# Designs tried in a protein design chat: VH-VL binders against Prefoldin subunit 5 (PFD5). Part 11

Target 1, 151 residues: Prefoldin subunit 5 (PFD5), of Arabidopsis thaliana (Mouse-ear cress) (p57742)
Amino acid sequence: MASSSSRGEMEKMGIDQLKALKEQADLEVNLLQDSLNNIRTATVRLDAAAAALNDLSLRPQGKKMLVPLTASLYVPGTLDEADKVLVDIGTGYFIEKTMDDGKDYCQRKINLLKSNFDQLFEVAAKKKSVADEAGMVLQAKVKQLTAATTS

## First folded at step 4 (VH-VL; framework fv_clesrovimab)

Design s23
Fold by ESMFold2-Fast, scan of step 4:
Structure s23 (fold): chain C 151 residues (1-151), chain A 123 residues (1-123), chain B 107 residues (1-107)
Amino acid sequence: as target 1 above (151 residues)
Amino acid sequence: EVQLVESGGGLVRPGRSLRLSCTVSGFTFGDYAMSWVRQAPGKGLEWISFIRSKAYGGTTEYAASVKGRFTISRDDSKNIAYLQMNSLKTEDTAVYYCARDTYGIYWEYFDLWGQGTTVTVSS
Amino acid sequence: DIQMTQSPSSLSASVGDRVTITCRTSQGISSALAWYQQKPGKAPKLLIFDASSLESGVPSRFSGSGSGTVFTLTISSLQPEDFAAYYCQQFNSYPLTFGQGTRLEIK
């Protein structure tokens, strides 16, 4: 039993150890939440870039430059280059892509960010569970001690 | 010069610990995620650990084979990535490469590799 | 875990030959694939990323193609310095996984 054995180990800990464990877990959860927010922002910007590329493929006129958070997409301003885009691959290097390749690039980056989000979200949930359990054990020990010795 | 230089490898007995360092030069280290990839003698490549940039929480990931025994960390002020290896086993014998991930946010591919440092775990 | 299978495991060829190495994945990975070259005693070197994009400084005789579950690395006219091991790597799903490698040897 993973849950019962984990709680059993916490019940063996002193109040100071539980407080330290709780504080560390809470700090880690907060850092993970910040990371998740950053990934969400990057995903929204790439979604906007993908939508703009789709719009341009349906309307050959009205070309413009797109700049998402984690990648830059540049549509040439001339009719001669209407079916091509320049993609910043995130290392200061630009590669020339067709419109379809540009869309695939954006969608793949979105998929990668979503995959990373899901993994970090799961890690955050597990750490939150540890923090919550440590908090409950800590509260129980404090109440038992104050009830047994002093108010 | 854009370079990764690993150090800290050597011969150790099973159950001991070893700390590897990866010193970075020629780029803004703090912007990149870093990985450790190992290769056992005559075998293929195995990804073992990853650390995100501080902007994305400095969070870490580990292959199942090393989870709970190895700890990856970074010191952006010194441009060094570390791999702390505890409870070493003979199957940890490998060349350990430090590698740069394309972005600070997520794992991808490795566009820059160090020369590797050899870790031999033997009695 | 996504399993990566390279074929052939080893290949003998002559200078000037066209060589093709295949990488098959157990699940679809879109174009999230990279190819590396590793010479004996050296670190791997990135050749191709995003299935078909040539890394800066890599000779144009190298090319990559494919999407989904089947990918190929092609060397159009083999040179002496190309005899090495080649590895594919997926970055669509955690954990990162590599193919077992293909040894390219002189005939």
Scores: ipSAE 0.013, ipTM 0.607, lowest interface PAE 7.5, mean pLDDT 80

Design s24
Fold by ESMFold2-Fast, scan of step 4:
Structure s24 (fold): chain C 151 residues (1-151), chain A 126 residues (1-126), chain B 107 residues (1-107)
Amino acid sequence: as target 1 above (151 residues)
Amino acid sequence: EVQLVESGGGLVRPGRSLRLSCTVSGFTFGDYAMSWVRQAPGKGLEWISFIRSKAYGGTTEYAASVKGRFTISRDDSKNIAYLQMNSLKTEDTAVYYCARDEDYSGIYWEGYFDLWGQGTTVTVSS
Amino acid sequence: DIQMTQSPSSLSASVGDRVTITCRTSQGISSALAWYQQKPGKAPKLLIFDASSLESGVPSRFSGSGSGTVFTLTISSLQPEDFAAYYCQQFNSYPLTFGQGTRLEIK
């Protein structure tokens, strides 16, 4: 009992089965839409981090700072460490990288997220089609029953 | 106690079926994509199949060598990933590893594996 | 499919040596490459991800470099526990593919 079925298969389903299929498909579409929004938000945050790293690399040494660029990226700000960043790879561990490696890291993750967004968008479109078809078949069957009992 | 434990391997004849299980503990299973990777005796690693988390569609990918014969699935309520292997061939003989696909900051899968099970042996022979 | 070729397929080295393993890909993969270590009878262990990022708990003598189609894994001062098989893996596209492996043996 998956949420996926062909339109022809849906035509053979009863009203209760179609309601269940529609509800399941709607829940799946909602989850996928939320995930797509999460990817968009992460992409925006990484774009901002990449811009901040680019700006930092163009500044002469002077001001001490420690900049959290994302949940997983920090920049130590001392005169002797101005070209280094700390990357949180999860579980509370950090890896030290050069400024160029930090920029490369952000760009790779941006590219990954954009690619993953495209893949997930296709999945979401297919699931939404299933939800929409189930809804249409359901409405048609309800209308048919209403017409049959009307005088 | 973050671990993956495979089970279900054994000796089978060609054309038969086996179902492998991967029981996970120590992390939120439903948040991760999972893969199966196999290794034939004395050979290298071969990626076989992948399943995304439910939040990211629960969709699957397969290597050409197993497409149409193997099915990956998951039961998040039991913390188990499965590999259903049908129409087994002698060339399917291998140690089968369950592996956790690393997620980028918990928001999407990477495609590399930070946690592996100990493996379960499947021998297909007449 | 993206083909992964490691060189050498095997090498012998002594404790304290600097060892370099190369991985070449049939298509550009940016930095979407991981390195694994596998000891006999054991599961693989992740060493490096994103071509150059060291996995937590992995000794600093391991390092990775490269992008596009040519990648290297370097062990700066070989230790007894480092004698193992090493595999590169691309994760730029499906199917995911591994190199054939490099066996590192005691000289």
Scores: ipSAE 0.393, ipTM 0.712, lowest interface PAE 2.6, mean pLDDT 82

Design s25
Fold by ESMFold2-Fast, scan of step 4:
Structure s25 (fold): chain C 151 residues (1-151), chain A 127 residues (1-127), chain B 107 residues (1-107)
Amino acid sequence: as target 1 above (151 residues)
Amino acid sequence: EVQLVESGGGLVRPGRSLRLSCTVSGFTFGDYAMSWVRQAPGKGLEWISFIRSKAYGGTTEYAASVKGRFTISRDDSKNIAYLQMNSLKTEDTAVYYCARDSRTYGIYWETSYFDLWGQGTTVTVSS
Amino acid sequence: DIQMTQSPSSLSASVGDRVTITCRTSQGISSALAWYQQKPGKAPKLLIFDASSLESGVPSRFSGSGSGTVFTLTISSLQPEDFAAYYCQQFNSYPLTFGQGTRLEIK
């Protein structure tokens, strides 16, 4: 299905049909944009978790500290216990991992989220192109009606 | 109760069609990607199809063995995933399982393992 | 496609034994590996994900290790309910692929 063929079909649609099509396309684009923002938020949280684990691994002696909570990782508040961390794997359950396993887990998740963002961004770009085409056809039809009433 | 229930299996002749359904309860269906995995009698597991959530594109993937013949879809309003099976072959004889993508970020766009499985529905393709 | 090879294809063991099952992949998959248990006539059950993470509700005698191309599932002290088929699965890329399975039988 070429874009020129789809645009040609839109040219045959009435204004009400085009408005409905554009509204639906805009909703789909907005949904995909929300999803991209969710991936960004998750990536930021995992980056913070990885940084917290790195900081703990560099401090050999105990001191009480507060560390950020993330979507998928919880770290101990006491440095003397920094050889183990709790990982939130969803469904309200946590697993205990070594510091190295926790770091590897975060790194893998960050890499996956970055890849997922790139793939979803491409899908969103294509959907936006369709929404933009619908908007242009709608605008052209409105202009044709306006021109007809003014001449 | 969190569960997946498959239906629609049966005995069919080669070349015919069947539609399998997977009814979901106990979790927010629209947030999860779903897969179909099959197992031929006395054989191992074969992943056949995957559908992402609508929020993350609703895109699909297929194993080469079923590409062009099978179509995965979902109806989030009814909490049902479907597998439309066309041009069935004797090699398609298997128990078909519906499975939930369970990655921590499984609602996102990533490959996954399965934390929840249905009991399976049997499809037998023979004369 | 990423090919998954399990060894052994079958083994016999006694209650209390330490059992090891290996999964090898045709290309590197980092830690994108899960293990499942399947009893006759039942659906598979997730045991391990991300190579070494124990699924909620799974007994601690099950453990997973490995990364890259070689992975191991270990049962430290075999129980009667553990006699089943075991499958590894990679989720690094599509198509998702499973090992051929390992049947664990009573000696």
Scores: ipSAE 0.026, ipTM 0.604, lowest interface PAE 6.1, mean pLDDT 80

Design s41 (from c13 with heavy chain F50Y)
Fold by ESMFold2-Fast, scan of step 4:
Structure s41 (fold): chain C 151 residues (1-151), chain A 125 residues (1-125), chain B 107 residues (1-107)
Amino acid sequence: as target 1 above (151 residues)
Amino acid sequence: EVQLVESGGGLVRPGRSLRLSCTVSGFTFGDYAMSWVRQAPGKGLEWISYIRSKAYGGTTEYAASVKGRFTISRDDSKNIAYLQMNSLKTEDTAVYYCARDEDYGIYWEGYFDLWGQGTTVTVSS
Amino acid sequence: DIQMTQSPSSLSASVGDRVTITCRTSQGISSALAWYQQKPGKAPKLLIFDASSLESGVPSRFSGSGSGTVFTLTISSLQPEDFAAYYCQQFNSYPLTFGQGTRLEIK
């Protein structure tokens, strides 16, 4: 019901105003898509860390040093937690209790990131709907103007 | 210097409104989720409200005790978080703290590594 | 809502003592627990997050343990500056909830 009022307000806007609104909405959607990609990348990294801890726990062979699990540790922004976990795996050896703690930690964070992705995806979808509606109103007004100038 | 400074508290009568501000310095405000936590005289801590960064949706959450009466917002250009408090009750009397979520924006886990000094709100006739 | 119960509500101790504070939750929260210290008239300060991770700048005499529904904060050798209130907090689900607090007093 709130979307009916939004449509009415958009119908009252001029073409230049609608272009500005559409452009701003598209930028906001793009920002949210970048954030979804950040969560996706962090999830992949934590899945790799969890797999490595699982492999280590299944193959006891005494104390061993591990090589870092990723060739790329430099992801700017909000991926610091994922990088921290991967560096920890690459810098030492583990006893069974430490591996269990690491596994539980990684699994909780992975589950949290998957939940967060779903929540943000829903927000992005709603924002995209608003952007698309602005685009449709803009298209309709441009079509009316074009028809008027060709008659 | 990394700090949060709250302002806007005071003495108000029941049914009135106050707006609290939390001014942030020393870190990139826009990257962090922010919360308001209050503490009534002689009582424990109560989480009130949360706002995510704009990059992660700018969504908000509220405790049941304040839902519909309080509104959290942020102005990233000014490095300020706000709490608009409407229809104040005597039970809202507390020190109100602004707090920063430690979790680098992607986890949205509400534990707090940085707190302001607090601002006192007294709702009394 | 997840209910948080701390024990004891208050305790008296001497400098050099080992002190343990317990936090119990009404449902499982995995490791989603933080501990805070609060001195009179001051804001809380984060000590421990994810049940056992020591916050940067916090003295090593503080440690946390536990998982699920039972958690402990330990101070291995109490110092004069440690006399304060201590709070546990869960962040597994909304609303976020705190324990009622434990007051640590000079004996």
Scores: ipSAE 0.538, ipTM 0.765, lowest interface PAE 1.6, mean pLDDT 81

Design s43 (from c13 with heavy chain A33T)
Fold by ESMFold2-Fast, scan of step 4:
Structure s43 (fold): chain C 151 residues (1-151), chain A 125 residues (1-125), chain B 107 residues (1-107)
Amino acid sequence: as target 1 above (151 residues)
Amino acid sequence: EVQLVESGGGLVRPGRSLRLSCTVSGFTFGDYTMSWVRQAPGKGLEWISFIRSKAYGGTTEYAASVKGRFTISRDDSKNIAYLQMNSLKTEDTAVYYCARDEDYGIYWEGYFDLWGQGTTVTVSS
Amino acid sequence: DIQMTQSPSSLSASVGDRVTITCRTSQGISSALAWYQQKPGKAPKLLIFDASSLESGVPSRFSGSGSGTVFTLTISSLQPEDFAAYYCQQFNSYPLTFGQGTRLEIK
């Protein structure tokens, strides 16, 4: 049942152990923050793709168009044929979808990324808490040592 | 060249432990979520566990049938995924497959584009 | 847990036949469904993902369709190498779940 780290256990650690724990935790937090930013960036791109795909459905017919919406979505052909889209599903595959299937694809992936962001945010918050606690305990022990050497 | 190779299976008595290994080559192991899927003799497939890449938290999940008994882990420096199996039961008898989740890092979709050959675990008294 | 029901559980067919396997889910999964082929003594092989997307290297005679709770795998002209077990799998939510399998046997 117990968490992997607690302040009580950190109080028993030496300065060298706390430094190692803090440095490792900080690296993990930075890595997770980068990943959170990647998810957010992808979500923005897919939101833009969904908006552009919706906008295409409202445009007047007869105009030739090939629109790169994102790395994951392209609309080939003329506006008269804009009821079909080619979707890069991230494996190097392109699949033909109707406009509605393309919109549903983007919406499903957007919802998935938002869920993933929330899950990863909780993991990052927990790791950050560990890093912060290790830093506080480390700081307290260093100050105790410094005070002892000046007395 | 791209392959997963499982090892560590064998015959074991109920209540004992085994550790399975999945050695990876031909792709950047650390970028992928890895899963274990098992198949009892003459039966269908059962997903057991996953472990995400370190960049996406290194989080783990388990099927209810193994939660509290099995532990999944990874060593990215050695390109190995592990499944530590404790308190083994006769119903754990199966071929255990290591599988790569097709997730591109951000989507975390658990379908499997690459599988190992499997390693057999027999739990019998 | 999302329950996956495949029908039929077994099917006998001849080379050249059109074969359809159905997968039903206990709740909606959008297009989050994959199909696998498994030959005796071998690991499963991915055929189809996102309900209808053909995996690279898989013959075009295989196709998938459906969304929500009902999905089908179709083999348009059965070949000798297609006699195998077939499994559907949902990846909409954890735990991941598979159908019980369909054994495709020679008639």
Scores: ipSAE 0.585, ipTM 0.782, lowest interface PAE 1.4, mean pLDDT 84

Design s52 (from c13 with light chain S53T)
Fold by ESMFold2-Fast, scan of step 4:
Structure s52 (fold): chain C 151 residues (1-151), chain A 125 residues (1-125), chain B 107 residues (1-107)
Amino acid sequence: as target 1 above (151 residues)
Amino acid sequence: EVQLVESGGGLVRPGRSLRLSCTVSGFTFGDYAMSWVRQAPGKGLEWISFIRSKAYGGTTEYAASVKGRFTISRDDSKNIAYLQMNSLKTEDTAVYYCARDEDYGIYWEGYFDLWGQGTTVTVSS
Amino acid sequence: DIQMTQSPSSLSASVGDRVTITCRTSQGISSALAWYQQKPGKAPKLLIFDASTLESGVPSRFSGSGSGTVFTLTISSLQPEDFAAYYCQQFNSYPLTFGQGTRLEIK
């Protein structure tokens, strides 16, 4: 939803400037959409990891197991190590945490991703609005020129 | 090899403007968010501004003390981050550090794993 | 804004001593805390992030702990090169804020 002031500025532009503006805006929208998809897929991965950690915390102490919860999360399963989690921070680097600290860490990262998605979605929506408005103004100006040349 | 180098500091009168530059080498600048952090003589650290990578919106944040007067920007083609400082006050006197936020990836966390050497800004009459 | 208070503001210690610095926050920040070391005339250096994760290349005598509103930085056996200023920083919300700093001086 481009504003009236944005439209007014575009109406002052020539066809070549509008074409360049629309092409640049479209490229930026595509880049932002890719980034939104990256956040979405990471959020799904962390939600799954958090659910697996929650499930593991309900198991009785005394069982031995090594459970890879995801490619990025490992839980050693011994009496002493049942309280500890290794967390991959996304680069292959691991952090050793207690079960409670591991859950808190995952929840903080999930909350960050959700907040970041919302912020980036607003930026992408505004940029798409600009791209769409530039396209409409461009189409109107091209139509005016072709009407003049075919007369 | 991996470094941030600040420039543009100096002595300036109150009410005037100054632009600081941070030239980056040794890593992919466009992948990182950048911050400016200042330190007044004999005082502690104060975060003043932050800019995200363009892939993640290129959005900016400012401390209340500089909001409306300072503008952070970046030129990824030149590997330079800028801080445009307008309406300078004597309390803006400080060493200004350029710092790399650990923003590689998608979390946008604001801790600083790489710092420049700093550039001194002195605002006095 | 989240206020950060360090204690003590300064301390004197000897080589080999165990030193602990505390950082308190006005609001809960989970584990979103970093510690920095700054030597006179130099830029700060990251020591610890996420409250307890050592930055690559930082000696193992440094450790961090805490969560929520109370955090500690510990140096288990002080070395001559450790005499410096230390700062905590929260990155849970904007604006990003630092503690006032702790000066660690030789006794």
Scores: ipSAE 0.502, ipTM 0.765, lowest interface PAE 1.9, mean pLDDT 83

Design s55 (from c13 with light chain N92D)
Fold by ESMFold2-Fast, scan of step 4:
Structure s55 (fold): chain C 151 residues (1-151), chain A 125 residues (1-125), chain B 107 residues (1-107)
Amino acid sequence: as target 1 above (151 residues)
Amino acid sequence: EVQLVESGGGLVRPGRSLRLSCTVSGFTFGDYAMSWVRQAPGKGLEWISFIRSKAYGGTTEYAASVKGRFTISRDDSKNIAYLQMNSLKTEDTAVYYCARDEDYGIYWEGYFDLWGQGTTVTVSS
Amino acid sequence: DIQMTQSPSSLSASVGDRVTITCRTSQGISSALAWYQQKPGKAPKLLIFDASSLESGVPSRFSGSGSGTVFTLTISSLQPEDFAAYYCQQFDSYPLTFGQGTRLEIK
């Protein structure tokens, strides 16, 4: 959360400045929420890809076809290439990996995304606190102005 | 044309300030995290700072050697990344490279798929 | 900070040789390693990321391997344009750190 000094700074602002600050903070919070959802979606996709790779490595070996696996994971279409997979790196592109490298890749990216989510969530929470404080200070100043006008 | 162009380098005395700029073209600047990496004469590479995209928090990180003295920032409307360097020391003498972080918009991975040509900063008395 | 040590610091080789450069890290970084090539007076160029993924446009004679604390960059058949400095870099944690570099020279 923002410190008491940020509230002190807001107390010095005029109504127009506070309104602009709140509107900007609200837009930033919305942008960060969209990004958090993107990270969540990517994490689900990579979890599914990791599960598919694990499942594939347990299945009987045989002739394989190029098949999209859950979360855009592809397996080479020939027996000679049966140990290679293509991994979607989250942008619609694919990289070629061995099955073991593919599993390690997915797990590292999953751990990274979870860490990134936690970090971004903290940033978003602090930004929302700023937006909320700006809103409260704005409301107080509007009430004060309204009371002064009617008295 | 996809490129990074650094500017603002020069000769300065210790204790002075200097601002470097990195002008970006050929890609959507706002989608990428950006870093500064320096190289002292005859030495290896040293990462200095990076700034995340605004969509992913716009947060910054700094190497201990520059923390408190250097500030990284970005102006997405102008496609420019900045490095404000204060309280310069002779040890800051280096070629400064602007580099694009390959983050795929979500991973925040600090490896660099695109580099500028560098701008030289010489700090001497 | 994660310390990166490259070996050798320099080596001499001939065109057509197989060259291997090793990078060791002071703590485990999984596959969070990149390799760069730098020619005199030029900016570094990305060769390999995620320890073993070849960057688009990089010749297939370059390959990377390793995980954890030991990584290798291999050039299967050295070409004249490959004489340069090579750097490894970890991106597992901040601050980001580079190896000291390996200078590849003509024998």
Scores: ipSAE 0.474, ipTM 0.758, lowest interface PAE 1.9, mean pLDDT 83

Design s59 (from c13 with light chain L96Y)
Fold by ESMFold2-Fast, scan of step 4:
Structure s59 (fold): chain C 151 residues (1-151), chain A 125 residues (1-125), chain B 107 residues (1-107)
Amino acid sequence: as target 1 above (151 residues)
Amino acid sequence: EVQLVESGGGLVRPGRSLRLSCTVSGFTFGDYAMSWVRQAPGKGLEWISFIRSKAYGGTTEYAASVKGRFTISRDDSKNIAYLQMNSLKTEDTAVYYCARDEDYGIYWEGYFDLWGQGTTVTVSS
Amino acid sequence: DIQMTQSPSSLSASVGDRVTITCRTSQGISSALAWYQQKPGKAPKLLIFDASSLESGVPSRFSGSGSGTVFTLTISSLQPEDFAAYYCQQFNSYPYTFGQGTRLEIK
């Protein structure tokens, strides 16, 4: 949240300065919200990849195939001979892992994304508080001016 | 051409300030977190600072050895990362490398797939 | 801080040899480990990330393994261009820390 000092600074600002401040703060909040959505989407995809890899580890090997298990996980070569998987970490970049390393990899990345989401959420919340405060001060100033000019 | 080019190194006396620049080309600079890593003569590597992309908060981190003295920043419009070094000590003598974090955007992992050539900072009387 | 210890600190080998370098961490880091090669007067070059993933463009003779607190970099058949310093790095927590380095020298 904006502190009493921040509010005091905003109250000294003219309407044009407050509009500019709010516009910039809103743009920053929107950018951070998009990033939070990207983290959520990646987390869902990695959770699906981890589940698919668990399923694959329970199946008998015996068939030649390249299998897309999810949007983020592919098995190259044959299931009979394959000891490796390709994991799409986003943007078409693939990492080659053994099945056990692939499971560990997905879990570590999921844990990272959850931690990153929490950290970024706090940053976004603080910036939203600034944007909201600027909007309130702006609204109050406009109403004061309107009341003064119309009686 | 994908590259990082450091500049601004030199010889300075203890207690003085110096600003390093890292100019990037060949990739979308604003999408990446950037780090500074230094290496004292004949010694190993030491990570000193990190700055996230603006999309992921633009937050910074510092090693204890430089906290309060060094400031990392970035100018995405110019494709430049900066390291402002204040209150320099003889122990800050090193080659300073600018490095790109490989997992851009969502992961924030600190391993470095692209390095500059380094710029030498010598702090001596 | 997470302390990184490499062994050996130096190693002499011949072209064609299999070389193994070990990195031990003071705390568990899962798979959050990278390996770098550094030649004299040059910047480090990423070889391996996430403990076992080969960086694009790095020769297949390089491989990484391990998890938790013990990690290994292996060069299956040493080439003349491989004589260099090698560093491990953890990125599990701040501050990021490097091993002291292993110097690979011609026998």
Scores: ipSAE 0.473, ipTM 0.759, lowest interface PAE 1.9, mean pLDDT 83

Design s60 (from c13 with heavy chain E61Y D103L, light chain S53T N92D)
Fold by ESMFold2-Fast, scan of step 4:
Structure s60 (fold): chain C 151 residues (1-151), chain A 125 residues (1-125), chain B 107 residues (1-107)
Amino acid sequence: as target 1 above (151 residues)
Amino acid sequence: EVQLVESGGGLVRPGRSLRLSCTVSGFTFGDYAMSWVRQAPGKGLEWISFIRSKAYGGTTYYAASVKGRFTISRDDSKNIAYLQMNSLKTEDTAVYYCARDELYGIYWEGYFDLWGQGTTVTVSS
Amino acid sequence: DIQMTQSPSSLSASVGDRVTITCRTSQGISSALAWYQQKPGKAPKLLIFDASTLESGVPSRFSGSGSGTVFTLTISSLQPEDFAAYYCQQFDSYPLTFGQGTRLEIK
């Protein structure tokens, strides 16, 4: 499939085949862009949570009640629990961690998301290149056909 | 029933090809990244490859030992993951397991909460 | 690649014993470590993830600890069904890597 995305191969394709190729590539690019936006949003939220945990760890006084920092991180709200955090492990259950373990968890998830973003960004760029190329070849062929038909 | 079932293993000569299939049931296959893990006779586990969901471009990753020879793919409409194995070597002799990567929200963790029963690949002259 | 080394490679124990298996990593992985149990002829089964979190349905006699480069799996009171191979796995970075395994045998 890599050779079929070259300009030379696209020049050999008919208009209907180019339309199908471009439509498929555009769909894939849109899905990847949505995924990239979701990762970016999640990364920003985790960065904010990490910053909030760092700020809280410097305070001499504990917090009261559960304080949600993100959907995945909570600081226990009693003074007795001021040095602990609750971490959502993805099953609707929370595991109690030390403040430092909570920060490490957060940083590990941020690193995971950044790695995922970089890999998907590369794929999205390649797919967009194919979509753009197919679009240009398609436009050129339609113009040639239209010019031949009307004058 | 939540399960993974591998098929396609067998005896093959060096330099030839085999395609393994992993049929998935009981969960939303399209949401999960899938991995292949192998185990040579009497030896430990070796992670080989994974494929992300199609929402994440179906992007793939390979261990150095198989990169360029193996291709992982998936068909979400049929709930099947594949491993195309080319240029097989005697060192590829193993039980091949299909495994589900656990999720963190919509992202994969990289550890395996569900495994198939395995399919045996024997590469010998 | 992150190299995973388990110790011991094998051990013999009796029902009721406390058993500890150690996993060492060639570089820091925070808590990105899972433990698996594998019985002869069967697929591996997840026991523990995130170094210390017990998978649903796994008996409470299993526990994990550690962070960074040294991790332990402990079985507090060994049962007959626990004789198996045990594997650690890091998921901090790709490629994913496993320890060589520890065989737990009846004494």
Scores: ipSAE 0.143, ipTM 0.669, lowest interface PAE 5.3, mean pLDDT 81

